# VH-VL binders against o27280: the designs that were tried, part 307

Target 1, 266 residues: o27280
Amino acid sequence: MDSMNVPEVLEIKRIVEESESVKTFIFSWDFRREVRPGQFVMVWDFRDEKPMSVSLIDPVRSEIGISIRRVGEFTDRVHGLSEGDLLGIRGPYGRGFELMGRDILLVGGGIGMAPLAALADEATARGMRVDALVAARTADELLFLDRLEAAGVNISTCTDDGSCGFKGFAHERLLTLEENHDMAAVCGPEPMMFQVMRILDERDVPAQLSLERYMKCAVGICGQCCLDDTGFRVCAEGPVFWSQELSRVREFGRYRRDPAGRRVPW
Short names: E, the ipSAE of ESMFold2; O, the ipSAE of OpenDDE; V2, 0.75 times the mean of E and O plus 0.25 times the DockQ between their complexes.

## First folded at step 11 (VH-VL)

Design Z11 (framework fv_libevitug)
Fold by ESMFold2-Fast, scan of step 11:
Structure Z11 (fold): chain C 266 residues (1-266), chain A 123 residues (1-123), chain B 110 residues (1-110)
Amino acid sequence: as target 1 above (266 residues)
Amino acid sequence: QVQLQQSGPGLVKPSQTLSLTCAISGDSVSSDSATWNWIRQSPSRGLEWLGRTYYTSKWYNEYAVSVKSRITINPDTSKNQFSLQLNSVTPEDTAVYYCAREYPRDYYGMDVWGQGTLVTVSS
Amino acid sequence: QSVLTQPPSASGTPGQRVTISCSGSSSNIGSYYVYWYQQLPGTAPKLLIYGNDRRPSGVPDRFSGSKSGTSASLAITGLQAEDEADYYCQSYDNSLSGYVFGGGTKLTVL
């Protein structure tokens, strides 16, 4: 599997501006190679590489998409690229989402909607009923609403400032929604995911959660991945975990790691 | 409905070139979303993929390592067909040869197959 | 030898569930989609399953595929006399840079 660990230099086929701070970079992909919603790739700009979730999987057009939020030096450089420019891509890596049952609830915060948008496409293609709760700080940070609507997804929104939909946080909005689902998938800021997981657990809805900080651990960079309360570094098949796997992790939703590897509160 | 019709000789002498043609109806050989494959089947080797040709902005050919030095797959847009040429044949090349389409490309598998042509390599 | 390993034969009676295995490695099934084909005597193979577990239109729902790690399975429920055929799995192999097939399984309906 050495060829999977060497970056392939790919041309940026198309760029979609999702918001002021988010772009989706679209590449041709060889769909003999399996890629599933919830998996990620390593994106290399010829200086640094970073893990990015796959946000579009389109076997008909032979395209994948990678959605990137501008948050620092690497992502600023990538956002400066144009159609026709080159990036190194290797992967996919990690455990993807599993689909079960007839209906699914997606709960996404900010850029966390990226892997969930790919999952929504697969779930609808498999005939599932899809409800999405899309959360952001403000209306202009809500992502993929047009794409989800085009896919036939039932959409609820919430914003911290009340500029679109429910005024409040994702877990507060979820408490006002009464529909039952066979499963849920959740991706966003870890404190949001923790609160949502608790509500879904109380409703006996099995949930899968995608944890960005475990993506590097899946490719052998194990400084920040710890699922064991004894303090050992545990390499898990991330970034997607079932809620029952995360319910035993004291760190999830409560602590993060600083650059020195120390636990600090969220 | 898409159909693939094969033609070519059923008997080829050792050291000669095996030549088969697959005529396409109901689709275009230059269809952007299709790939055009040659596969053979023999009792000793089972099913073997030999290679494929397909068009995006230009033509691409991919060949199995086992035959790469002897094989050419060539599309013909004017006749809406693609061919297989296999050089320097030996009795080991005796097989039923099939052409097949992948559509849409890669993910969806080989959805349409030709009828098959038994090619015997013997003096 | 076939790159993907299948049992050479399988059998069942009408109404029974039959499962056909396909074993590979990290260079093929572990990273690439699996496909299944049915071949009736004297005919070309027919696509049964693509993308590990998807059925083309016209394929009965009693055929299903699954994949775990480096292995895949084809399951046939409610076995019927018409299902008597040879079955082949297919994937891509990155070491060979090409498609690879299993050796085939001859299914007999008793």
Scores: ipSAE 0.728, ipTM 0.861, lowest interface PAE 0.9, mean pLDDT 88

Design Z12 (framework fv_libevitug)
Fold by ESMFold2-Fast, scan of step 11:
Structure Z12 (fold): chain C 266 residues (1-266), chain A 123 residues (1-123), chain B 110 residues (1-110)
Amino acid sequence: as target 1 above (266 residues)
Amino acid sequence: QVQLQQSGPGLVKPSQTLSLTCAISGDSVSSDSAAWNWIRQSPSRGLEWLGRTWYTSKWYNEYAVSVKSRITINPDTSKNQFSLQLNSVTPEDTAVYYCAREYPRDYYGMDVWGQGTLVTVSS
Amino acid sequence: QSVLTQPPSASGTPGQRVTISCSGSSSNIGSYYVYWYQQLPGTAPKLLIYGNDRRPSGVPDRFSGSKSGTSASLAITGLQAEDEADYYCQSYDNSLSGYVFGGGTKLTVL
């Protein structure tokens, strides 16, 4: 039996409040098991199971972190938990980010900064130069700035309302930043990622993008994880894709699919 | 900085207990970030992990299934060392025995090794 | 007899790139980190690569690791005479509940 598919009941060691709506839950982890930035785990509250990206990978402390935004019944219940309470964790699953070159640009929107924060730690530990563009609607929704600063990351911010940094969207801010990066990693709302991808493609910067589409099954069993044009299953073949793979997907950045398989605009 | 120094007899008779000690300098055997391993190497079996011990709130151990019924790994905090006892030895236990540290435990692998001790099991 | 499979030998000339493979299964390499050790004649093994692809301080960047599925590789670029040694991969196996090593690869510099 593959132990990666068996949920482990883990004690919540520490909870970090990232914002009014986001908490990071920290667990002790056996780092003989592989876990990479960009991978996700299934979080089980003993009633329901949901996929969550890994946001902290700290082998020195033997800790893994999972950042969760309050958006519904499951996340409301999990946000009500305290240090010492138990959660089931299964995984990790999915294709993680790959690192190449000397410097990397991270572009994160909202909770999409969570897997990128883990990637920033890995990239800086490898001696890469890291530039991060952190985007949110307002200043109090910018995430992980203290972690990125502590890691030595060069940070640029933008907010839709102009309350911190550049006033505007991530892709508008990106147009004002230098073009010299060996690679990029992008995670956030799909329309943001589509616009950022187009700019990076024009600059000939290879990019990896993390899609969190319709993930209800960690092992690719459910059809709701499919991308229309290619038949990719996000939970089986993602969530991380190279920009060249996504450029062939007609619906990327334009449409998503509901649980019934219908196209709906972003 | 961190060094592991092995001691123990190099010749053991069949059916006896093999006993080796690994003295630690530059780190503590009770360091909660470390684990302390025994590995052996022979031409017939190659490198073979035997087991490890580590401390967090209490002492833990893990042993390879091939030796689990015969092996004990014991830390000694007062002497800052850990030992290997392997019972009922046979000629198949003839090998070079190494102690090794994992630091940090699990992720980083075995970063510091003792010098090795050749143990011959023969009458 | 080893749980992880390595070629018993590899060779190259100075300046060449050589690769050493390590093949496992879903119970080990497929789920767990891979480590590589270099053993010079008459010495203990030395940690060369940890966490699939990371180098400890003091290990030249000519050595690199990679992992894909249930297999891992050690690559040595700019091969030097001093690289002549035995190389071992290591992982954890969940069915055995223990660490496992490859059979070792003897690298000869021609």
Scores: ipSAE 0.663, ipTM 0.844, lowest interface PAE 1.4, mean pLDDT 88

Design Z13 (framework fv_libevitug; at its last look DockQ between E and O 0.66; V2 from the best seeds 0.76)
Fold by OpenDDE, second read of step 12:
Structure Z13 (fold): chain C 266 residues (1-266), chain A 123 residues (1-123), chain B 110 residues (1-110)
Amino acid sequence: as target 1 above (266 residues)
Amino acid sequence: QVQLQQSGPGLVKPSQTLSLTCAISGDSVSSDSAAWNWIRQSPSRGLEWLGRTFYTSKWYNEYAVSVKSRITINPDTSKNQFSLQLNSVTPEDTAVYYCAREYPRDYYGMDVWGQGTLVTVSS
Amino acid sequence: QSVLTQPPSASGTPGQRVTISCSGSSSNIGSYYVYWYQQLPGTAPKLLIYGNDRRPSGVPDRFSGSKSGTSASLAITGLQAEDEADYYCQSYDNSLSGYVFGGGTKLTVL
C-alpha cells in the first residue's frame, strides 16, 4: 500500500497538445520507481492538488506523461503553464491494470483514453494484439489516435454526432463487433462504462474498469472516495476494478459524490 | 555488443586505496541512457551495490551509504571507461568486485557485467 | 542481514516447477521495480528478469517473475539441470537511497 508523500517538484519537460481541451505534460521520471498504466498521480500547482492519470510511460526516454483536460480553475491554471515551468507530483497511487492473454480490447471515452493509451503501449510492447474503441462526443475530442496507430493498435472510432466513425455511443458500437477478446480495459464516462461492462459480462470477457471519484488524500485515509455499500476506496482498492467487483457497487453508473459528499447524478 | 573489461590489482594492504578500472566497448560512458555501477560480492555480505555514475546533461554520482565516505567513481570519456576508488580499506572490503551497466531497455536493470575482480585486503 | 529476504536454498527435480520468494518492504519492493539475476558457479550475475516480470532476450519463457505488495517471486517451470545456480532478487530502497539485493537462493536440481 502506498503512503502519503511530499510532492516532488518537477519541471515540465514538454507539452503535447492532444486536442483543444487536452494537453499532455511530460516529466522526467526515475524508472527505478514503478509506475503502471491505470495508476494516478496527485498534481500540485502550489495552490491546489488534483488526481491525474498517467497517460505515457517511456523508460527509454525516462519520461512519464500526464494528460489533463481543461474543466475548471485548477486545470485552467495548469493549461496556462509552459515548458520549463514547475509542478508538484506525488505518487503514483492506486491499483493499475493487469494484462493477461494475447488479445486485449480497450474501450475509452474522452479523457478516459489517457490511462488506456499507456496500457496500449505496454500491451503492444509485450506482443499483445490490441484493439481500441475510441469514443468521444465529436471528432475533435478523439484522443491519441495517431499515437495508437503508430503503436500498431487497431482503432475503431465512435462519436455521438457521427463526425468520425460510428455514430452513437461506445456500447452501441461494441454490440456491432462480434470478436471476443481475452480481456478488456475500460475507462470513460461512468454511464458508458456501465453499459460496456454489461455487454462484456454477457460475452464472458474479463473486464477491468477505471473509476473516477473525488480524491483528497490518495492513500486511503480520508475516505472521500469510498464507494457505497462496499467500502472500496477508489484511491486504494482502485481506481482499476474488475467487473465482478463493480457489480457489488450500488452507485456505479448511477451517481457519484461531490467534494461536499453529496450525491450527484451522472 | 556491449562488453565491460575490468582491470586493477587483486591485492591491497590495509589502510591503502583500492583502485579498479572498467573499460567499455560497444557503448559510451557518457551515454545519457546508461548508468555505470560497481558491485561487490563476498560470502559474508553477499551482493552489495557500491555506487554508480551517469551522464544526464552533467555527471552524477550516487554512492551506497555504507561506503559513501570512502568511495569515488570517476568516468573517463577519453578512454571510455570508469573507475572505482575505495580509500582506507580493511579486510572487510575483501570481495569480488564487478562493474555493471544499467540500460533503459531493461528498465535500468544491470544487463551487462564485467568479468569480476577478486580484491584481497591483507597485510 | 540482507535488506531483501530470500530462502537460502531451493531444490527440485527435472521438469518440476520451483518458486523462489523475495520479501521486502514498502521502501523497496513495494514501490520500486524488482530484478532477478542468475549466477552460475564462477561467473558474474546475469540479468534474468527486469521490471518485475519481463525477460531479456535469450531468457527462456520458463522463467517468470511476479510481484505483489512488498513481495516478489521467481518461478521456474520445466526445471532443467542447467538451472542449477544462485538466484538473487534486487530492487531499490528509498530509505537507503541505493540498490539492495537479496541474500541469494541456491537452487539445486536433484
Scores: ipSAE 0.911, ipTM 0.946, lowest interface PAE 0.5, mean pLDDT 95
Fold by ESMFold2, look of step 13:
Parts: sequence; C-alpha cells; structure tokens
Structure Z13 (fold): chain C 266 residues (1-266), chain A 123 residues (1-123), chain B 110 residues (1-110)
Amino acid sequence: as target 1 above (266 residues)
Amino acid sequence: QVQLQQSGPGLVKPSQTLSLTCAISGDSVSSDSAAWNWIRQSPSRGLEWLGRTFYTSKWYNEYAVSVKSRITINPDTSKNQFSLQLNSVTPEDTAVYYCAREYPRDYYGMDVWGQGTLVTVSS
Amino acid sequence: QSVLTQPPSASGTPGQRVTISCSGSSSNIGSYYVYWYQQLPGTAPKLLIYGNDRRPSGVPDRFSGSKSGTSASLAITGLQAEDEADYYCQSYDNSLSGYVFGGGTKLTVL
C-alpha cells in the first residue's frame, strides 16, 4: 500500500472561519506528493473517516486547506478542534478538474465552492480568465468571495432569498450571464448541478461536474461510491466527471443511495 | 540573480572523504522556502540525487538511501553556503558533482544549478 | 540502472514533433509530480518542466509535459537545432525516500 493510502497524522496549523457553519483547516503538506483541484482526502478524527475536498493548494507556503461544513456528528467534532490539534489525512484520491482554453466559468453552490476555489487559484496562475457564479441560500453562506476577488476572479452572486446579488437559483442566474467560455466547472447540490449542466450542454460549453457519494475505501474496491447503470466509482473514475459521462447516468439529479443501498431523494 | 559557485578538490584518494562547498549569492541558505541539493552525474549512472538540506523552524536533512551511511550535508549561515561530505569514497564515486537550489522546495524543481565539479577518485 | 526508464536516444528533423517517454511506478510517477531537465553539452541541467506540465519563465511553449498513470512524456514541437541535448525526467520515489531521475535521452536534431 502506498503511503498515500495510510493516514498521516498532521497538526492543524491554522483555522479560517469562512462562515458560521464552514471552517477551513490548514495543514503543512509535502508538495512532492501530487495534489490537484477536485481531488479529495479522507479526514480521520481517530474515530471516523470522511471524504473532504481540498480547497487550498499553496505550494509556496507548503500548505493545503480542507474546508468542512458542520452538518453532523463527525463534522461537529472536527469543528470543535483548535490550532495544534491533530487530524489524520490520507490521499489525495480521485480525478481532479482538467483545465482547457483561456476562459473558464465556475459555478459553485454552498460548500461546493471549496474545490472550485482551489481550481480558481490554479486557473488564474495559468493566466486564464476566470468567472465565478457563487450561489448560496443566504448572503451569509456565500463562500470565498474575498479570496476570489483577490485572485482576480470576476464574481457573480446569487442567493435563494435575494439577500445578496441575484435573487433565485444558480441556473436562473446562469441564463442571464455571458456565454463566452471555453469550459465550465460545477460543484454544489446535485439538483443545482443537473440544471446547470443542462444549460451548459445547450450552449455547447464543455463542463466538468464534481459529485459527492458515500465512500468507505476511497480506492475503488468496496463499491459504495458506484453510480447506477455505468459502474463508475466516484472515488476512482470521479469525483469529477465530464457532462458527457454524466448524461449516461440515470440517477444523476434524480436520486442518491444511502449506505444501505436505498434510493433517497435529493 | 541567484548564483551557486562550487569549490573543492577534484582528486580524492579511495577511502578518503570527498568534500565540496557551494556558495550562494542572491539568496540565503536559511531561506524558509528553499532546499539545497547535491546531485552527481557519471556516464554509467546519469544524474543521481544525493541529498538536501533545508530550514523551517530548524534544519532538516534528507539523504539518498544509497549514500545515507556516508553522506553529510551542512549549511553554514554565516558564510551563506552549504557543503557535501562523502566518506569512504571508491572509484565508483567519480562523477561531476552539482549543487542546486530547489525554490520553492518540493513542488517547483531545481531551478538554479552550480557549475559542476569533476571529482575523480583514484589512487 | 535508473528507477525511471527513458529511451536512450531520440531524433527528429527541424519542424517535427518529438516525444520522450519516462516510465515509472506507483511509488514515484503514479503519486508524485514529474519534472524535466534539459542539459546542453558542457553545461549544468536546466529546469524545463515542473509540476508535470508547467513551464518556468523563459522556456518556449513548444516544450510541453504530460503524465498518464505511471508514465510521463515530454513533447517538443517545431523542433530546432538548439534542442539537441540530453533530457532527464525526475520525480520522487516513496519506497526510496528520495528524488529519482531517468537515465536520460540524447536528442539528435538531424
């Protein structure tokens, strides 16, 4: 087994409070190991282990950042930690985003902006023009706005309640935006991603979308992250898929499966 | 403009210690973001990484397993240089030796190299 | 014997595209970034590609790197006479706990 498949115990170097419910945990990282935007790590709190997207990739400072939303028992425990406390990290795993062309659109909903923030930094560093549509339920939940502005990203916002930017859903805002992009990267609630993918397909914009599914092994052997009909494993063939790959997946945007294999609505 | 200038003897007898020095201009050996490497090159082996030293909160050394028992790399902050000591040399240690900066370390590769020093190990 | 395997030689004529391969394993190229160095006769190596596919400032865009699985490639398009040099790939190897180089490829421009 590679060293990437055994958790390394790392000290939390810094914690950034991104919102009331989201924190970014920053660790020293050996950047001889490859890390790509869109890949994930398994975070181990010495009791349980969950997949989390990498949101900061900073080889200059030798730092990675992992953004975690408080949504349950595991994430509550992690949010209770302080700088200097320890977490286990294994990975990275999965297929990351691929950049193409000169002009990229990012569409992120809620915590889905985490991997897109890392991608924005890389795209900007490569000299690409980056437009980002940042969506949330309320203004207080819009993530990474200051960071994206500092990187030179052109930001559009939308909120379900209209408290910041366009009032409405991300796909509704997208219909009113410029169509001049070479590619798009999308991450957020799966119903949002489905609607956004449809619009981008109609515009002939190549799109990559990052899925979330339940994971145990993260290396493709347990089958818990498989997509119906195709056998794609989110942890191995994904989590980032091209829209063309997802068009073959019956479950995308319609339902998901819990750890027991039961269909549940989004 | 960062430059690395190597110095040291070019002839060493078997069983003795090979000793080389790399002087740095335009940067600091104690740079928090850099690592300082030694690499050697021979017709039979090509390029071979020997080790590096770097500073964060303290000095760290990493050495290639093939030479770990014989090698020492030392930084010298006051002279702004770093050195290579390779003990118990044999003719198989005959090579051109290079020092190289890795900046920022780990991800960006070795961006500045010294001029190279041919070291011949023979009686 | 090098940990990373390169062809010992390659050749092309001016204007052509040439690729140089670098084969490794899951303990190196499969998990770690790949670098390429150009060494002109009588000189020290020069960094050509870092981070699999990134070019340092001053390297012409006709040089490109790529990686697939445990293999990497350096591509040179619009081949020029001054491209005649030795080319080395480099990565980190977890099993050896250190940097590893390919054996080098001598590129001849005909």
Scores: ipSAE 0.716, ipTM 0.872, lowest interface PAE 1.0, mean pLDDT 90
Fold by ESMFold2-Fast, scan of step 11:
Structure Z13 (fold): chain C 266 residues (1-266), chain A 123 residues (1-123), chain B 110 residues (1-110)
Amino acid sequence: as target 1 above (266 residues)
Amino acid sequence: QVQLQQSGPGLVKPSQTLSLTCAISGDSVSSDSAAWNWIRQSPSRGLEWLGRTFYTSKWYNEYAVSVKSRITINPDTSKNQFSLQLNSVTPEDTAVYYCAREYPRDYYGMDVWGQGTLVTVSS
Amino acid sequence: QSVLTQPPSASGTPGQRVTISCSGSSSNIGSYYVYWYQQLPGTAPKLLIYGNDRRPSGVPDRFSGSKSGTSASLAITGLQAEDEADYYCQSYDNSLSGYVFGGGTKLTVL
């Protein structure tokens, strides 16, 4: 593990409203320090510290972005901040995505598009062809469509309610899409990721998946992040894992752990 | 096209101040995205970064810990150049001195270098 | 003592693959981007690789960089006589608050 580091206090340079519940906070960043798509930072509001995925990596402007969905007390306080206000940032942490081949499929659900938006930028900058399947419950919860379009990404959408694009779930939409990809990256709710992984495995497409569990277990030695059969700790060895590793985990896509450590169905 | 031109070869006596200038053409010393570096090279110590200067809303200087007490890097926007002053030199400061640009700074590395200036510190 | 460790020499014959390593720690390569420079005799260093694995315009694709953990590597495929030079890695070191270079590797093309 990295040594204990004090958070750097950074000024919020710009705030982008992605939806009614999601904002991207943009900070100047010293790009001597490495940051990769799929990594996260600890965001400190001078009361509590929470892990947030990096959603924008822009070395040309010297900016990073962190997209935050309003879901509780901490995120509600952060959403109340304005440009010019200060936050503590520590990191980055975790394993980033690895890119290979010429063609990549991104499959994102809800806020899971945040780390995938950063990955789309990198893949496009490397000359890869990028196809993105963007999934949400409703049209208003689809994230980063304008940014992906500006980057030259080929976009497919689906919503559970049919308010935009295909009516149905991400895995149902995936079955109707072209199969020719050298790799895939997936981030979203665990049941969605399980179904998508199964289809990609049948198509012999190597996939990397970023696990939401990381956001609940990002304390130093937290055993609750441990995966069932493999013994992987999401916060130490993730949050990004290859599909072949997750295909051997009996708990993945079936059960979660409550705060007491008990198995609970999805 | 960007070019950096340094002051000529020099001899400096021990305890005196080493002074070098790097003239910039094809870019501005106050370019918001650039940083302007001094690096030296000797057979015994290899490549050593000495410091850099750069402009955003104001000028910033960063110096290597090993020389921080003796070094000043000064930009001059009117002449489009930046200089190195190194005080209280010793024979151990004998080296080839290079100026170099980062653009954009930090991520992209030192993309343009001056020709180098051999400085000998000897009595 | 160099903060970043490179082998002092490397060699190969035309057409071969040569790899030059650069080893550091968590205070430098483990957290910061790695750069590579080529220096021909009597000339200033030339930027060869930035951002761990990116090439500036004009650098042939037979040069590539990689990084894993606290170590980085420069690979040269299809080695040519013109590649005979000194090669330096560079990163930033948090504990020193400054850029650091490797000791350099003299590549000989046999």
Scores: ipSAE 0.755, ipTM 0.883, lowest interface PAE 0.8, mean pLDDT 88
ESMFold2 (binder alone), look of step 13: mean pLDDT 94; pTM 0.953
OpenDDE, look of step 13: ipSAE 0.867; ipTM 0.924

Design Z14 (framework fv_libevitug)
Fold by ESMFold2-Fast, scan of step 11:
Structure Z14 (fold): chain C 266 residues (1-266), chain A 123 residues (1-123), chain B 110 residues (1-110)
Amino acid sequence: as target 1 above (266 residues)
Amino acid sequence: QVQLQQSGPGLVKPSQTLSLTCAISGDSVSSDSAAWNWIRQSPSRGLEWLGRTRYTSKWYNEYAVSVKSRITINPDTSKNQFSLQLNSVTPEDTAVYYCAREYPRDYYGMDVWGQGTLVTVSS
Amino acid sequence: QSVLTQPPSASGTPGQRVTISCSGSSSNIGSYYVYWYQQLPGTAPKLLIYGNDRRPSGVPDRFSGSKSGTSASLAITGLQAEDEADYYCQSYDNSLSGYVFGGGTKLTVL
């Protein structure tokens, strides 16, 4: 039997408070079951399951971390847990990021920095030069800055309100950055990713983008994980896609799906 | 089924350019999920990775430091193939040359190999 | 010399367990995945293990891989005559910015 489809009940080993609204939950992990940056797991609180990106991958300590933003009933319950409490973990699922070349640009918005933090660890271990553009609405929502700095990542920040770094959106900040990169990885709100993708395409920088919002059918395949123009299923063929493929999806950057799977403008 | 077909046996004189071609069937050289490698094998050095080419939005080439100044790997999308050019060859370049596919996203292993091409460098 | 160190030979009898080692450093095995290839005489190498310990479809479960620190091992249980071949480990090396191979181990089934 495929044991990845059955949740393992794991003890919360450690909790890191990343911000007022974000916590990273750390679990012991058996690395015979490989996990890669950009992949996700289903987190089960014994009532509901939700997909969460893996934000820490540490084979030396035999640990994985899952970063969760408090946005609703499920995440409120999980945020109420303490070290020693139990959660069900199923996975990993999806295809992760790839690394190539010598220089990588990471562009993350809000909780989208979670999978990119894991990628930054892998890229630095591989000897790559890593530049990160970390974007949020306010300074308090910038995530993983200390972790990225400790890893030797060259960090640029921007906030919509100007409370930290450049005042403006990620794509506006990116236009002021002149350095070339061999590749980029992007994760955050879809409108941000669309604008960033356009700039990277004009610069001939291949980009990988993570579409985490469509991961609800990770254990199965459903319409909410399907991109309407290409038929790609995020849980089966993503969540990470190359920019060349996403440029063919008319929905990308223009519409989102509500919980019922209906198109809703951003 | 994916198959890689290499150019046949070759003799190359010292100081000349070695040219080999790998024809791909069952996959595309511009597939964004694949990378295309050249590897050689000799009794004295064993298996030695030479370089790879990969397409995402543009072509990316990576070369082993030992051959970087002499090597070029060229994809050809119209013929669905990729080639190796190695300049200024010496007898130390005598080896069986293999082309191979890898999937960097899912795993970093070479899962499909060509049959191998014996290249002898001698005058 | 190869960048990754393997014993040049190994042997066993049918039904026994044999282990082939592969030793590296923090710049390769200590930081990156390990792969194993089987090469029968006159053929190209065949992928046997990827991602430290995973098997491609069609590879018997008698073959397993493991990694600890800067070293990796290939274990073959229930040895069979057809397992007689050369075995190579592979990883990536960040100081060389490229893939590196072990020197190979010739396995003889007695």
Scores: ipSAE 0.006, ipTM 0.472, lowest interface PAE 12.5, mean pLDDT 83

Design Z15 (framework fv_libevitug)
Fold by ESMFold2-Fast, scan of step 11:
Structure Z15 (fold): chain C 266 residues (1-266), chain A 123 residues (1-123), chain B 110 residues (1-110)
Amino acid sequence: as target 1 above (266 residues)
Amino acid sequence: QVQLQQSGPGLVKPSQTLSLTCAISGDSVSSDSAAWNWIRQSPSRGLEWLGRTDYTSKWYNEYAVSVKSRITINPDTSKNQFSLQLNSVTPEDTAVYYCAREYPRDYYGMDVWGQGTLVTVSS
Amino acid sequence: QSVLTQPPSASGTPGQRVTISCSGSSSNIGSYYVYWYQQLPGTAPKLLIYGNDRRPSGVPDRFSGSKSGTSASLAITGLQAEDEADYYCQSYDNSLSGYVFGGGTKLTVL
């Protein structure tokens, strides 16, 4: 029996305020257990359980971090907690990012920067050159800029409203960047990821994309995580997929599924 | 830079207690990032982890299930060393015994090893 | 009996690629990091690989590790006579609450 299927009750060691709406909760972690950027854990507040991406992996300090955006009742309750309070943590789960080559481009939108921040730390520790395009609706929603800068990452920003960096969307900013990379990793809203993927495919840059909706399928919560062109009812290989796998999926970036399994436009 | 020096008897009689010491230089036994292990090696059992001790806010000990009822690992901050005591030994405990450091602990593996001590359990 | 399974021997000629396997289960390699050690005759084991695929300072890049599911592999490219040694994999096992080693592989350079 795998101990990762039973929640451990862990004490919140430290809380970092990333923005008005995002906090990172830091826990002591036994680093004999494998944890990779792109994986997620189930966070249990003793009432409800929700999947959250791992945003900090620090084996030197024996810490993991989980970044949580305030979007509903569960996250409101968790945001109300203090250092010393307890949460249940189960996992990690899912396929993490794979690193290859010498140069990587990260493209993150909003909270999608959380798993990419952990990936940036690993890539820099492996001696890779890291360029990050950080996108958000407004300047106040850009995440992890100080952490990325401290790690030696080359940062470009864009905001929908033009309050910081390039005014526009991530894919529009990416079109103005002409550097070649050995690979890319992308995480954010699906429409953003779809547009970014197309540009990277035209540039022959292999990309990995992290899809939040597949985190629920990996723990057996949702049977609707299926790919139109693959024939699978439940996605067992998420949340991270290579662009080659997603380029043939008609649903990706165009439709989502409601609780009844019906296609709904983004 | 960091060195582990082992000492202890090479011959122990069946039913007695085996006692070995690992002296540390170039690091502290109470280093908050280190863990201190005992491993043994025999032709019949190969490499076998016996246990470890580490310090974060207090001392924590972990022991292999196969020896848990007979083993004690004790750190000594004043002498900067840690010891192994294995009770009720049998000829099956005959092995080369190693101490080893993890630094930083867990993820990074056992990066520094002592020279090894051959212990024979015989009457 | 070892909890992690390695072939007892492997061989190659200078310049060849040699791969040594290490097989476990979901309670160990499937969930925990894998480490590799080299032991030359008469010496203590030396850490070759940690964190599945990372090399400590001073280990040549011709040594590499990988992990897939419940199995791990050590690859040696450009095999050299001085690589003749015993190789051991290690992981953690949650059912045993302790570190576990493979049975070791004696690598002979022909």
Scores: ipSAE 0.717, ipTM 0.866, lowest interface PAE 1.4, mean pLDDT 88

